Miniprotein binders against q6w4x9r395to579. Designs and how they scored, part 100

Target 1, 185 residues: q6w4x9r395to579
Amino acid sequence: GHCSLEGGSFVTTFDARPYRFHGTCTYILLQSPQLPEDGALMAVYDKSGVSHSETSLVAVVYLSRQDKIVISQDEVVTNNGEAKWLPYKTRNITVFRQTSTHLQMATSFGLELVVQLRPIFQAYVTVGPQFRGQTRGLCGNFNGDTTDDFTTSMGIAEGTASLFVDSWRAGNCPAALERETDPCS
Key: E = the ipSAE of ESMFold2; O = the ipSAE of OpenDDE; V2 = 0.75 times the mean of E and O plus 0.25 times the DockQ between their complexes.

## First folded at step 9 (miniprotein)

Design qa18 (at its last look DockQ between E and O 0.02; V2 from the best seeds 0.00; counts 0 for: pae E 13.3 > 1.5, placed apart)
Fold by ESMFold2, look of step 10:
Structure qa18 (fold): chain B 185 residues (1-185), chain A 92 residues (1-92)
Amino acid sequence: as target 1 above (185 residues)
Amino acid sequence: GDYEEWLKEAEEEFERAIELWKEAVEAAENGDFEKAEELLFEAAILTYAAAALAAEADEHATTEEQEERAEELFERIYEFARRITELIREIY
């Protein structure tokens, strides 16, 4: 399955459902029992400043009991807060420079993350078939049906992206409902 | 400084998550399973938020003691997250 985070705060779920939101927070992007050590993939959005979009992706965070990997436009920061030379390897994870503009995080547990660093910070999440029906978060539930991809952290299927996104908020930040949404037409 | 503030916020958020989990258990014991489910989902959200805050504290740690304390908190939070996440997944 493929989930993408593209410019203008556009998201496309594992079931190919597109949506946009305008929030400045850290959100749970992907959570699954298939991720070892209670792993979760999180997305950090911030105000984009003077662009046509109001918010943009500024970092992607993989967080588990054993791994703390933050990928932003200018650095990869790991468990001790130190920027690391690439390639960076653990037993299960390798982060390497795929091209001059792209990083890849490859794993032994079926998660692949490709991050475009320039000109616009974007992320592409790929999960193997073992994740089918076993995902939660902004990337949806990967069950082959778009009608329930807006399932909140409370297990409620919502009709709007804003309510759905708000439910996956991590940290002390304003709710997505406090910001105007601009859905794709 | 920044470490102490991040750690404090992580601990407060984690305490809030634990309180919600305790309320969920109490609601389930009273037969209010709908409320118990709501509280478990809320606890999961706060638990992941606490983990992110603990990771921030670890990044700002300047001593070995501070680093070890933030890492211990992070581990405790993720142990709790595993238990909540597994229970929530079973409901689905």
Scores: ipSAE 0.000, ipTM 0.200, lowest interface PAE 13.3, mean pLDDT 74
Fold by ESMFold2-Fast, scan of step 9:
Structure qa18 (fold): chain B 185 residues (1-185), chain A 92 residues (1-92)
Amino acid sequence: as target 1 above (185 residues)
Amino acid sequence: GDYEEWLKEAEEEFERAIELWKEAVEAAENGDFEKAEELLFEAAILTYAAAALAAEADEHATTEEQEERAEELFERIYEFARRITELIREIY
């Protein structure tokens, strides 16, 4: 399955459900028992640098009991707070430059992350079939159920400050929410 | 109403993005790869901006017809954005 975070504010889940994201905190993208050492993939959103989007992705974090790997839009990769030169390899994870505009985090446990650095910071998450029905977070539950209630046919959350997005907030909100630029009529 | 304004702006930005894409292709065919990159990156940025405008139009739709038009436009713009992004990954 594939999950994507594109254009500053758009998320497409593993079940191919698109929705629009508005938030400026750290959010859980993916938690699964298939991830070793209580691993989780998280996304950090801040005020937008993308036209007409209020928020944008600024970093992706892989957190486990052993590692805290942060890949930021400034092309800085850290593990446990220390900057790393690429390619960076641990026993189960390799971070490397795939192209001049893309970094990849490859793992031995069926998770792949590709980040586009330019012209817009975006992330692409790929998981193997062992993750089916075993995921939770903003990328969805990967259960093949297309009847989830939280997105429109355009992938836009339907005027609902849905608890779905807020329930995946990781409790790390360094920036205040950006004010709506177009107040409700 | 707001819907018509959002929809029109989405269409206009999408047209500008397509024009930049065409100029990027021309620059590449002429061997000006630095200019081609600049134009392609700008086209990608404008395409996602147009997608956001189409999404705003959908949110401000008051009829099913308006929602369908905004959705159709969003789908076309977003497909174009995906193609540009794939090309960027292949080239750069």
Scores: ipSAE 0.525, ipTM 0.808, lowest interface PAE 1.9, mean pLDDT 81
Fold by OpenDDE base, look of step 10:
Structure qa18 (fold): chain B 185 residues (1-185), chain A 92 residues (1-92)
Amino acid sequence: as target 1 above (185 residues)
Amino acid sequence: GDYEEWLKEAEEEFERAIELWKEAVEAAENGDFEKAEELLFEAAILTYAAAALAAEADEHATTEEQEERAEELFERIYEFARRITELIREIY
């Protein structure tokens, strides 16, 4: 399954359902029993302009009981809060520079993250087939059905993205705004 | 010692990944794309695991030669990982 965060506010779920939102919070992208040590992938959005609709992805965070990896446009920060030189290696996670503009987080448990640093900060999440039907968060549930991708953290299927997105907030942040826009715009 | 054990385990895991890759190719050639995809993901997982093991070996290196060997293995593994990843993206 492939989930993408593009254009600052556009998301495509594992089931290939596209949507857009504007928020300035940290959101859970992916939770799954298949992630070891209660791991979760999260996305950090912030204001990119003066308008509430001007928001963008600014960081991706992988967090587990053993690891915290923050990938932002300028740095990779790990458990000790310090920027690390790449490649960064743990027992089951490696972060390395894939290209001049792309970083990759590789794992031994079926999760792959590619982050485009420039010119737009974007993220691409890939999970193995073992994750099918066992994912939750902004990337959806990876069950082949797009109609139930907007399932909230409480297990309620929503018809719009706003309530869905809000349910996956990792903190107390303002409500997200939904906008139907062309991802290429 | 610890270095050799980690390095050996990395190599073995990498070999297993390569075997899965071969099986994936065979499955694709036979038209079983579902199986091919599954095998590719499994291969990728093992490849990344192998990389992690190689990295661990590097941490246990006590000589420059050991560091170089571990690094070389790591690079080879990740080159393979890159190729698998690209293929997976193309079929999705």
Scores: ipSAE 0.020, ipTM 0.307, lowest interface PAE 5.9, mean pLDDT 88
ESMFold2 (binder alone), look of step 10: mean pLDDT 82; pTM 0.772

Design qa19
Fold by ESMFold2-Fast, scan of step 9:
Structure qa19 (fold): chain B 185 residues (1-185), chain A 92 residues (1-92)
Amino acid sequence: as target 1 above (185 residues)
Amino acid sequence: GDYEEWLKEAEELFERAIELWKEAVEAAENGDFEKAEELLFEAAMLTYEAAALAAEADEHATTEEQEERAEELFERIYEFARRITELIREIY
């Protein structure tokens, strides 16, 4: 299955349902028992730079008990807060530059992430067939039925994107002015 | 902006994006790869801006007919955006 985060604010679920994202926080894209060490894929959204008009993807995070891999729109890759030069390899994960405009995170457990850095920061998530019916988060439940793609963190199917999106907020939303590459002192 | 304004702006930006994409192809055929890249990247950005405007029109639709029209426009723009994005990944 394929899930995509495109154009700064658009999401297409594993069951091919598109919706527009309105929010400025970290959100859970994908949780599954198929991810080792309590793994989860998350997306960080912030204001695009125009007041209240637009939000955009600024980073993608893979979090597990072992790793916190952050890939940001500024082309910085960190693991557990430390900057890494590419290609970067762990036991089960490799992050590398696929093209001049794309980074790839390949895994041994059936998850692949590709991020487009330019001209627009975008993310593409691919999962193997073992994930079918076993995913939760903004990318949907991967069960072949688009009518229940807006299932909240409490298991309730919602008819609108806004309630669905709000239910998948991760804890700790950084302030809009916080920056990793140019920290305020 | 109201529904008609959002819809019109979406269509106009989409037409401009298509024109830039055609100019990018022409620049590439002439061996001007720097100009082709600049034009292709601009076409991609305008295409997603057009998609956002179509989505705004859909959110402000007051009738089923208006929703259907905005959704049809959004689908056309978004399909084009995906094709440009795939081309960018293939080229670069």
Scores: ipSAE 0.362, ipTM 0.725, lowest interface PAE 3.2, mean pLDDT 79

Design qa2
Fold by ESMFold2-Fast, scan of step 9:
Structure qa2 (fold): chain B 185 residues (1-185), chain A 92 residues (1-92)
Amino acid sequence: as target 1 above (185 residues)
Amino acid sequence: GDYEEWLKEAEELFERAIELWKEAVEAAENGDFEKAEELLFEAAILTYEAAALAAEADEHATTEEQEERAEELFERIYEFARRILELIREIY
């Protein structure tokens, strides 16, 4: 399965369902029992240009009990807060420059991440067949059915992206708090 | 209405992206590869901005015809974006 984060605000799930992303926070892209040491892939979105409502991908994070690997749009790679020279290797993960504009994180457990650095910071997630029906997060559930791709962190299938996206926030964010203080709230 | 504004802005940015693409090709033909790369990067960024605006227009559509128009524009823009990025990848 393939999941993509493109053009700053567009996501295509593992079941090929496209949707647009308007959040400004860290979000869970992928959680699965297939990821070792309680691993999760996360995406960091921030404001793009001068628009408060427009967002763009600024970093991708792989977090487990052993590692916190951050790949940012500034071409900085860190693990557990320390900057690393490429190629960077651990027992199960290798981060290296695939091309002059792309970095790759290859793993031994069926997950691959390719990050485009220029002209636009973008991410491409590939998972092996063992992940089928066993993923959750912004990349969907990988079950071959697009109608439940907006399944929230509470296990509820939504018809729209907004509640789905908000349910996968990794922390409290200014954009989410701003909505809660709206006159309509 | 909002739909008309978003759709118009999407069309204008898409036209500008195509113009930058043509300028990039011309720069490359004249041997200015540094300028060609700069223009290709600008074209790619504007193309994705245009796609975002087309998607915004789709969200503000009040009729099926408006929705279809915005979706058609989005597909055209996104196809062009993929083409630009593939060429950039080939260069690098």
Scores: ipSAE 0.011, ipTM 0.381, lowest interface PAE 8.5, mean pLDDT 76

Design qa20
Fold by ESMFold2-Fast, scan of step 9:
Structure qa20 (fold): chain B 185 residues (1-185), chain A 92 residues (1-92)
Amino acid sequence: as target 1 above (185 residues)
Amino acid sequence: GDYEEWLKEAEELFERAIELWKEAVEAAENGDFEKAEELLFEAAFLTYEAAALAAEADEHATTEEQEERAEELFERIYEFARRITELIREIY
């Protein structure tokens, strides 16, 4: 399965459901029992410079019991707060420059992340078949059914992206705001 | 906002992005790779701005016809965005 974070504010889930959201926080992108050491992939969003895209992806984080790997739009890669030269290799994870505009994080456990640095910071997540029906987070549940892709952290299926996105906040930051400009539409 | 305004702005911005992409190809064929890169990056940026405007139009559609038109435009813009992204990866 493939999940993508593109154009600042667009997400396409593993079940190919596209949605757009407006949030400024760290969000759980992918959580699964298939990830070792309680691993999770997270996305950091901040205010966007792109017209009509209220938020933009600024970093992707892989967090486990042992590692906190951060890949920033500034092309800085850190693990546990320490800057790393590429290629950076651990026992199960390698981060390297795939092209002059792309970084890749390859893993031994069926997760692959490709980050586009220029002209727009974007992320592409690939997971192996073992993740089918075993994922939670912004990338959806990967069960082949798009109707339940907005399942919140409490296991409740929501009809709207706003409630879904807010339920996956990983930091102590403001909830995603409802739009004020068109409140009755 | 106004569905018609967002849809029109998306269409205009997308046309501009396509024109910049064509100019980027011509610059590359003429050996001006610095200009080609500038134009290609601008085309990519405007393509995603157009996509955002088409998405705004779709979110504010009040009829089935309006929703279908906005969704069709969004799909065309996003297909073009994927092609530009693939081209950037191939070049660099």
Scores: ipSAE 0.290, ipTM 0.668, lowest interface PAE 3.5, mean pLDDT 78

Design qa21
Fold by ESMFold2-Fast, scan of step 9:
Structure qa21 (fold): chain B 185 residues (1-185), chain A 92 residues (1-92)
Amino acid sequence: as target 1 above (185 residues)
Amino acid sequence: GDYEEWLKEAEELFERAIELWKEAVEAAENGDFEKAEELLFEAAWLTYEAAALAAEADEHATTEEQEERAEELFERIYEFARRITELIREIY
């Protein structure tokens, strides 16, 4: 299955359901028992200052018990807060430059991420067939049925994107360093 | 704000994006690859901007006909955006 984050505010789920959202925080793209060590893929969105797209993707994060790999729109790759030169390899993950405009994160567990850096920061998520029916988050549940792709973190299927998106907020926003705007999660 | 303004702006921006893409092709054919890249990248940005405007028009549609027109325009723009993105990945 393929999920895409394009043009700053557009998402197409693994079941090919397109939607647009307006959010400026960190959101869970993909959680699955197929990801090792409680792994999750997340997207960081901020306000767009120059676009009719209200929000822009600014970073993609792979988080597990061992790793916090951040790929940001300024072409910086970090793991656990430390900048890494490419190609960067761990036991199960390799991050490398695929083209002059694209980075790829390849894994041994059936997840691939391709990030377009220029001209627009965008992300493309590919998962193997073992993930079918076992995903949750902004990329949907990958069960072949688009009617429940807006399943919230509480397990409720919504008809609209706004409640769905808000339910997958990861608790932090780009302004999270401001005490009073840091939500509990 | 209203449907007609969003739709018109989306159409105009999409036409501009197509024109920039044509200029990028001409620059590449003339061997000016730096100009071709700049024009292609601008065309990509304008295409996604046009898509966002078409999506706003769809959200503000008050009739089934208006919704269909906005959805058709969005799909056409978004298909063009994906083709440009695919081309960028292949070239670079």
Scores: ipSAE 0.418, ipTM 0.759, lowest interface PAE 2.4, mean pLDDT 81

Design qa22
Fold by ESMFold2-Fast, scan of step 9:
Structure qa22 (fold): chain B 185 residues (1-185), chain A 92 residues (1-92)
Amino acid sequence: as target 1 above (185 residues)
Amino acid sequence: GDYEEWLKEAEELFERAIELWKEAVEAAENGDFEKAEELLFEAAILTYEAAALAAEADEHATTEEQEERAEELFERIYEFARRITRLIREIY
């Protein structure tokens, strides 16, 4: 299955359901029992200055008990807060420059992430067949049925994208927004 | 905001994006790969901008007819955006 985050605000789920949203936070993109050590993919959205979209993708995060790999639109790759030279390899994850415009995160557990850095920051998620019916988050449930693709974090199928997206907010937001909301603490 | 204004702007940006893409192909055929890249990247940006405007029109449609027209335009634009994106990955 393929899930895409394109054009600043467009998402296509693993079951090929397209939708759009205007949130500015960190969102759970993919959670699954198939990801090792409580792993999850997250997408960070912030205000857009390039398109008529109000928000755009600015970073993708892979978070587990061992790693916090951040790939940002400024072409910086960090793990657990430390900048890394590419290619960067851990036991099960390799991040490398696939082309002059693309980075790839390859894994041993059936997850692949490709990030387009320019002209527009975009992300493409590929998962192996073992993930079928075993995914949660903005990318949907990957069960071959688009009618329940807007399943919230509480397991309820919603009719609208806005309630679905809001249910997948993570507790994190970009550092700049966090500083702006609490500049004196 | 105005449905008709958003829809018209989407159509105009999409037409301009297609022309930039054609110019990019021509530049590449002439061996001017630097110009081809500039034009292709601009085409990609304008295509997604057009898609956003078509989506905005769709979200603010007040009739079934307006919704259908905006959705149809969005699908055409978005299909073209994905073609440009694939081409960028293949080339660069």
Scores: ipSAE 0.536, ipTM 0.810, lowest interface PAE 2.0, mean pLDDT 82

Design qa23
Fold by ESMFold2-Fast, scan of step 9:
Structure qa23 (fold): chain B 185 residues (1-185), chain A 92 residues (1-92)
Amino acid sequence: as target 1 above (185 residues)
Amino acid sequence: GDYEEWLKEAEELFERAIELWKEAVEAAENGDFEKAEELLFEAAILTYEAAALAAEADEHATTEEQEERAEELFERIYEFARRITYLIREIY
């Protein structure tokens, strides 16, 4: 299955359910028993500098007990806070430049991430068939049924994206970002 | 109403994005790759902005006909956005 985060505010789930994103926090994209060491893929959204989008993707994070790999829109890749030169390889994960505008994180456990750096920061998540029916987060549950793609962190299927998105918040949402007072920007 | 305003702006930005894409192709054919890249990147940004406006129009639709029109426009814009994104990945 394929999940995409495009144009700053659009998400398409593994079951091909599209929705628009309006949050400015860190969110869980993907959790699964198939990910080793309690691994999770997360997305960081902030206020958009792009016209007509309230929020935009600014970083993608892969977090496990051993690693915190951050790929930022400023083209910096870090692991556990330390900048890494590409290609960067661990036992199960390799991060490398796929094209002049794209980075790829390949794993040995059936997860692949491709990040477009320019002109718009975007992410593409691919998972192998072993993940079917075993995913949670913004990318949906990958069970072939779009009616329950908005399953919250508490396991409740919602009809709207807003409660779904809010249930997958993983980080701080600073008041300053929520209370922008310069409407001319 | 808001619906008509969002829809019109989406159409206008999409038309502008198509013109930028056309200019990018012409710049590339003339060997001006710096200008081609600049125009292609601007076309991509503007296409996603147009998609956002079409999505806003859809959210403000009050009739089935309005919703259908906004969804049709969104699908066309978003297909074009994915084609530009694919092209960027292939070129660069």
Scores: ipSAE 0.490, ipTM 0.788, lowest interface PAE 2.1, mean pLDDT 81

Design qa24
Fold by ESMFold2-Fast, scan of step 9:
Structure qa24 (fold): chain B 185 residues (1-185), chain A 92 residues (1-92)
Amino acid sequence: as target 1 above (185 residues)
Amino acid sequence: GDYEEWLKEAEELFERAIELWKEAVEAAENGDFEKAEELLFEAAILTYEAAALAAEADEHATTEEQEERAEELFERIYEFAYRITELIREIY
């Protein structure tokens, strides 16, 4: 299955349901018992300012009990708050430059992440067949039925994206900092 | 109304994105790969901006006809965005 975060504000779930994103916080993209050490993939969204999209993807985070790998639109890769030179390797995860415009995070547990850095920061998530029916988060439940892709963190299927998106907020919200004046992002 | 404004802006940005794409192809054919990349990247950005405007028009449609027109435009723009993004991935 494939999930994509494109054009700053668009998401397509593993079951190929497209929707638009207006939130400015950190959101859970993918949680699954198939991810080791309570792993989760998360997306950070912030205001885009001048574009016709209100929000844009600014970072992707893989968080587990052992690692906090952050790939940001500034082309910086960190793990547990420390900047890493590429290629960066752990026992089960390798982050490397795939092309001049793309970074890839490859794993041993059936998750693959590709981020486009230029011209627009975008993310592509691929999961193996073992994840079918065992995912939750913004990328959907991967059960072959698009009608329940807006399943909230409490297990309730919603008809609209807004309640679904809000239910998957993590505690880190960059939007709280927008009280400060900044010429750019 | 907001619908008419967003739909028109989406159409205008999409037409501009297509023109930049054609200019990028011409620059590449002339061996100016730096200019081709700059134009291709601008075309990609404008394409997604046009898609966002078409989506906004769809959200504010008040008739089935308006909704259908905005959805048709969005699909056409998003198909073009997919082609540009795949090309960028393949080239670079």
Scores: ipSAE 0.278, ipTM 0.673, lowest interface PAE 3.6, mean pLDDT 79

Design qa25
Fold by ESMFold2-Fast, scan of step 9:
Structure qa25 (fold): chain B 185 residues (1-185), chain A 92 residues (1-92)
Amino acid sequence: as target 1 above (185 residues)
Amino acid sequence: GDYEEWLKEAEELFERAIELWKEAVEAAENGDFEKAEELLFEAAILTYEAAALAAEADEHATTEEQEERAEELFERIYEFALRITELIREIY
């Protein structure tokens, strides 16, 4: 399956359901028991510089018990608060420059992330077939049925994107994530 | 009203994005790849900005006719945005 975050505020789920949202926080993009060590993929949204486009994607985070990898729109990659030179490799994850405008995070567990840095910060999530019916978050449940793609963190299928998006807000918000991308002593 | 202003701005930005796209193609054909990149990147940014305005118009439409108009415009703009994004990935 493929999920995309494009043009700052547009999302297409694994079941190909498109939506737009207006939120400025950290949101759970993908949670699954298929991710090792309680792993989760998260997206950070902030105010847009465009007057009529209220929200834009500013960072993508992969969080597990061992790693907190942050890829931000300013082309900084950190793990556990420390800036990393590319290519950056852990035992299960490799982050590298795919093209002059794109970074890729490849994993051994069936998750792939491609980030467009310029001209607009965008993210593309690919998951293997083992994730089918095993995902939760902004990218949907990957069960082949688009009618329940707006399933909230409480397990309720909503008809509107706003309630769905708000339910996947992460408790740490941008304030906690800011500490990880600003490597002060 | 607001709806008509957003819809008009979306159309104007989209037309400008298409013009920049044409200029980028011309620059590339002439071997000026630095200019082609600058124009292509600007075209991409304006295309997504136009898409956002069309989406804003759709969200604030007060009639079904207004909704259909904004939705049709958004679809055309967004398809063009995906095409530009794919080309950027291929080139760069």
Scores: ipSAE 0.255, ipTM 0.681, lowest interface PAE 4.2, mean pLDDT 80

Design qa26
Fold by ESMFold2-Fast, scan of step 9:
Structure qa26 (fold): chain B 185 residues (1-185), chain A 92 residues (1-92)
Amino acid sequence: as target 1 above (185 residues)
Amino acid sequence: GDYEEWLKEAEELFERAIELWKEAVEAAENGDFEKAEELLFEAAILTYEAAALAAEADEHATTEEQEERAEELFERIYEFARRITELIYEIY
């Protein structure tokens, strides 16, 4: 299955359901029992341009008990806060330049991430068949039915993207703090 | 008013993106790959901006007919954006 984050604000789920993303926080893209060591793929969105309503993808994060790999729109790759030169390899993950405009994170556990750097920062998530019906997050549940793709973190299927997206917000993101501080300061 | 304005702007940006795409193809055919890349990247950016405007029109539609028209335009623009993005991946 394929999930994509495109044009700064658009997401297409593993079951091919497109929706528009609004928000400035870190969000869970993908959680699954198939990911080792409590792994999760996350996306960081921040404000874009002069429009206060616009948001754009600025980083993709793979987090597990051992690794926190961050791929940023400025082409910086870090693991556990330390900058890494490409190709960067761990036991089960390799990050490398696939083309002049794309980075790839390849894994041994059936997850592949391709990040477009130019002209627009975008992400493409590919998962193997073992993930079918075993995913949750912004990329949907990968069960072949688009009707329940908006399943929240509490397990409720929503008819709209808004409640779905908000349910997958990560609790400790700097983007969320910036957004929440602006109305009060 | 807003619905028709967003819809019109989406159509105009999409038309501009298509023209840039055609110019990129012509530049490539003439061996000017630097110009072709510049035009292709600009076409991609404008196509996603057009898609966003079509999505705004859809959100502000007041009738089912308006919603369907905006959704149809969005789908056409978004498929074109995906094709440009796929081509960028294939080229580079």
Scores: ipSAE 0.408, ipTM 0.756, lowest interface PAE 2.7, mean pLDDT 80

Design qa27
Fold by ESMFold2-Fast, scan of step 9:
Structure qa27 (fold): chain B 185 residues (1-185), chain A 97 residues (1-97)
Amino acid sequence: as target 1 above (185 residues)
Amino acid sequence: GDYEEWLKEAEELFERAIELWKEAVEAAENGDFEKAEELLFEAAILTYEAAALAAEADEHATTEEQEERAEELFERIYEFARRITELIREIYEELEK
């Protein structure tokens, strides 16, 4: 399955449901029991200068008990707060420059992330078939049915994106003091 | 703006993006991959602006017919945006062999 974060404010779920994203916090894109060490993929959004797009993607984070890999729109890659030169390899994850404008995070556990750096910072998430029906977060539940793609963190299927998106908020919001994780720590 | 203004602006930007994409394909066929990239970057930006306007039209629709028309336009524009970004990726892979 494929999930995409495009144009600064748009998300297409694994079941191919597009929606517009509004928010300036860190959000859970993907959680699954298929991810090792309690892994999760997260997206950081901030205000956009474009009048028709209020928010934009500024970083993607892979967080587990072992790693906190942050890929920023500034082309900085960190793990556990330390800047890394590419290619960067851990036991199960390799981050490398695929092209002058694309970075790739390849894993041994069926998750692949590609980020486009220019002209617009965007992210593309690919998961193997073992993830089918076993994902949660902004990328949806990957069950082949778009009608429940807005399933909240409490397991409730919503008809609109607003409550769905807010339920997956995690980590820091620039305007809020409530923080679960800090992708810049 | 009202629904009709948002929808019209979305359609106009989308048509412009398609024109730029056609110019980019022609540049690539002539072996001018740097020009193709430049045109595709511009087409991508216009396409996402058009998608945002179609989304605004959908949010301001007052009838089911208006909502369905805006949603259909949004889906067409967004699918086209995906085509552009895929082609940009392919051109970069070619340029950086």
Scores: ipSAE 0.032, ipTM 0.441, lowest interface PAE 6.2, mean pLDDT 78

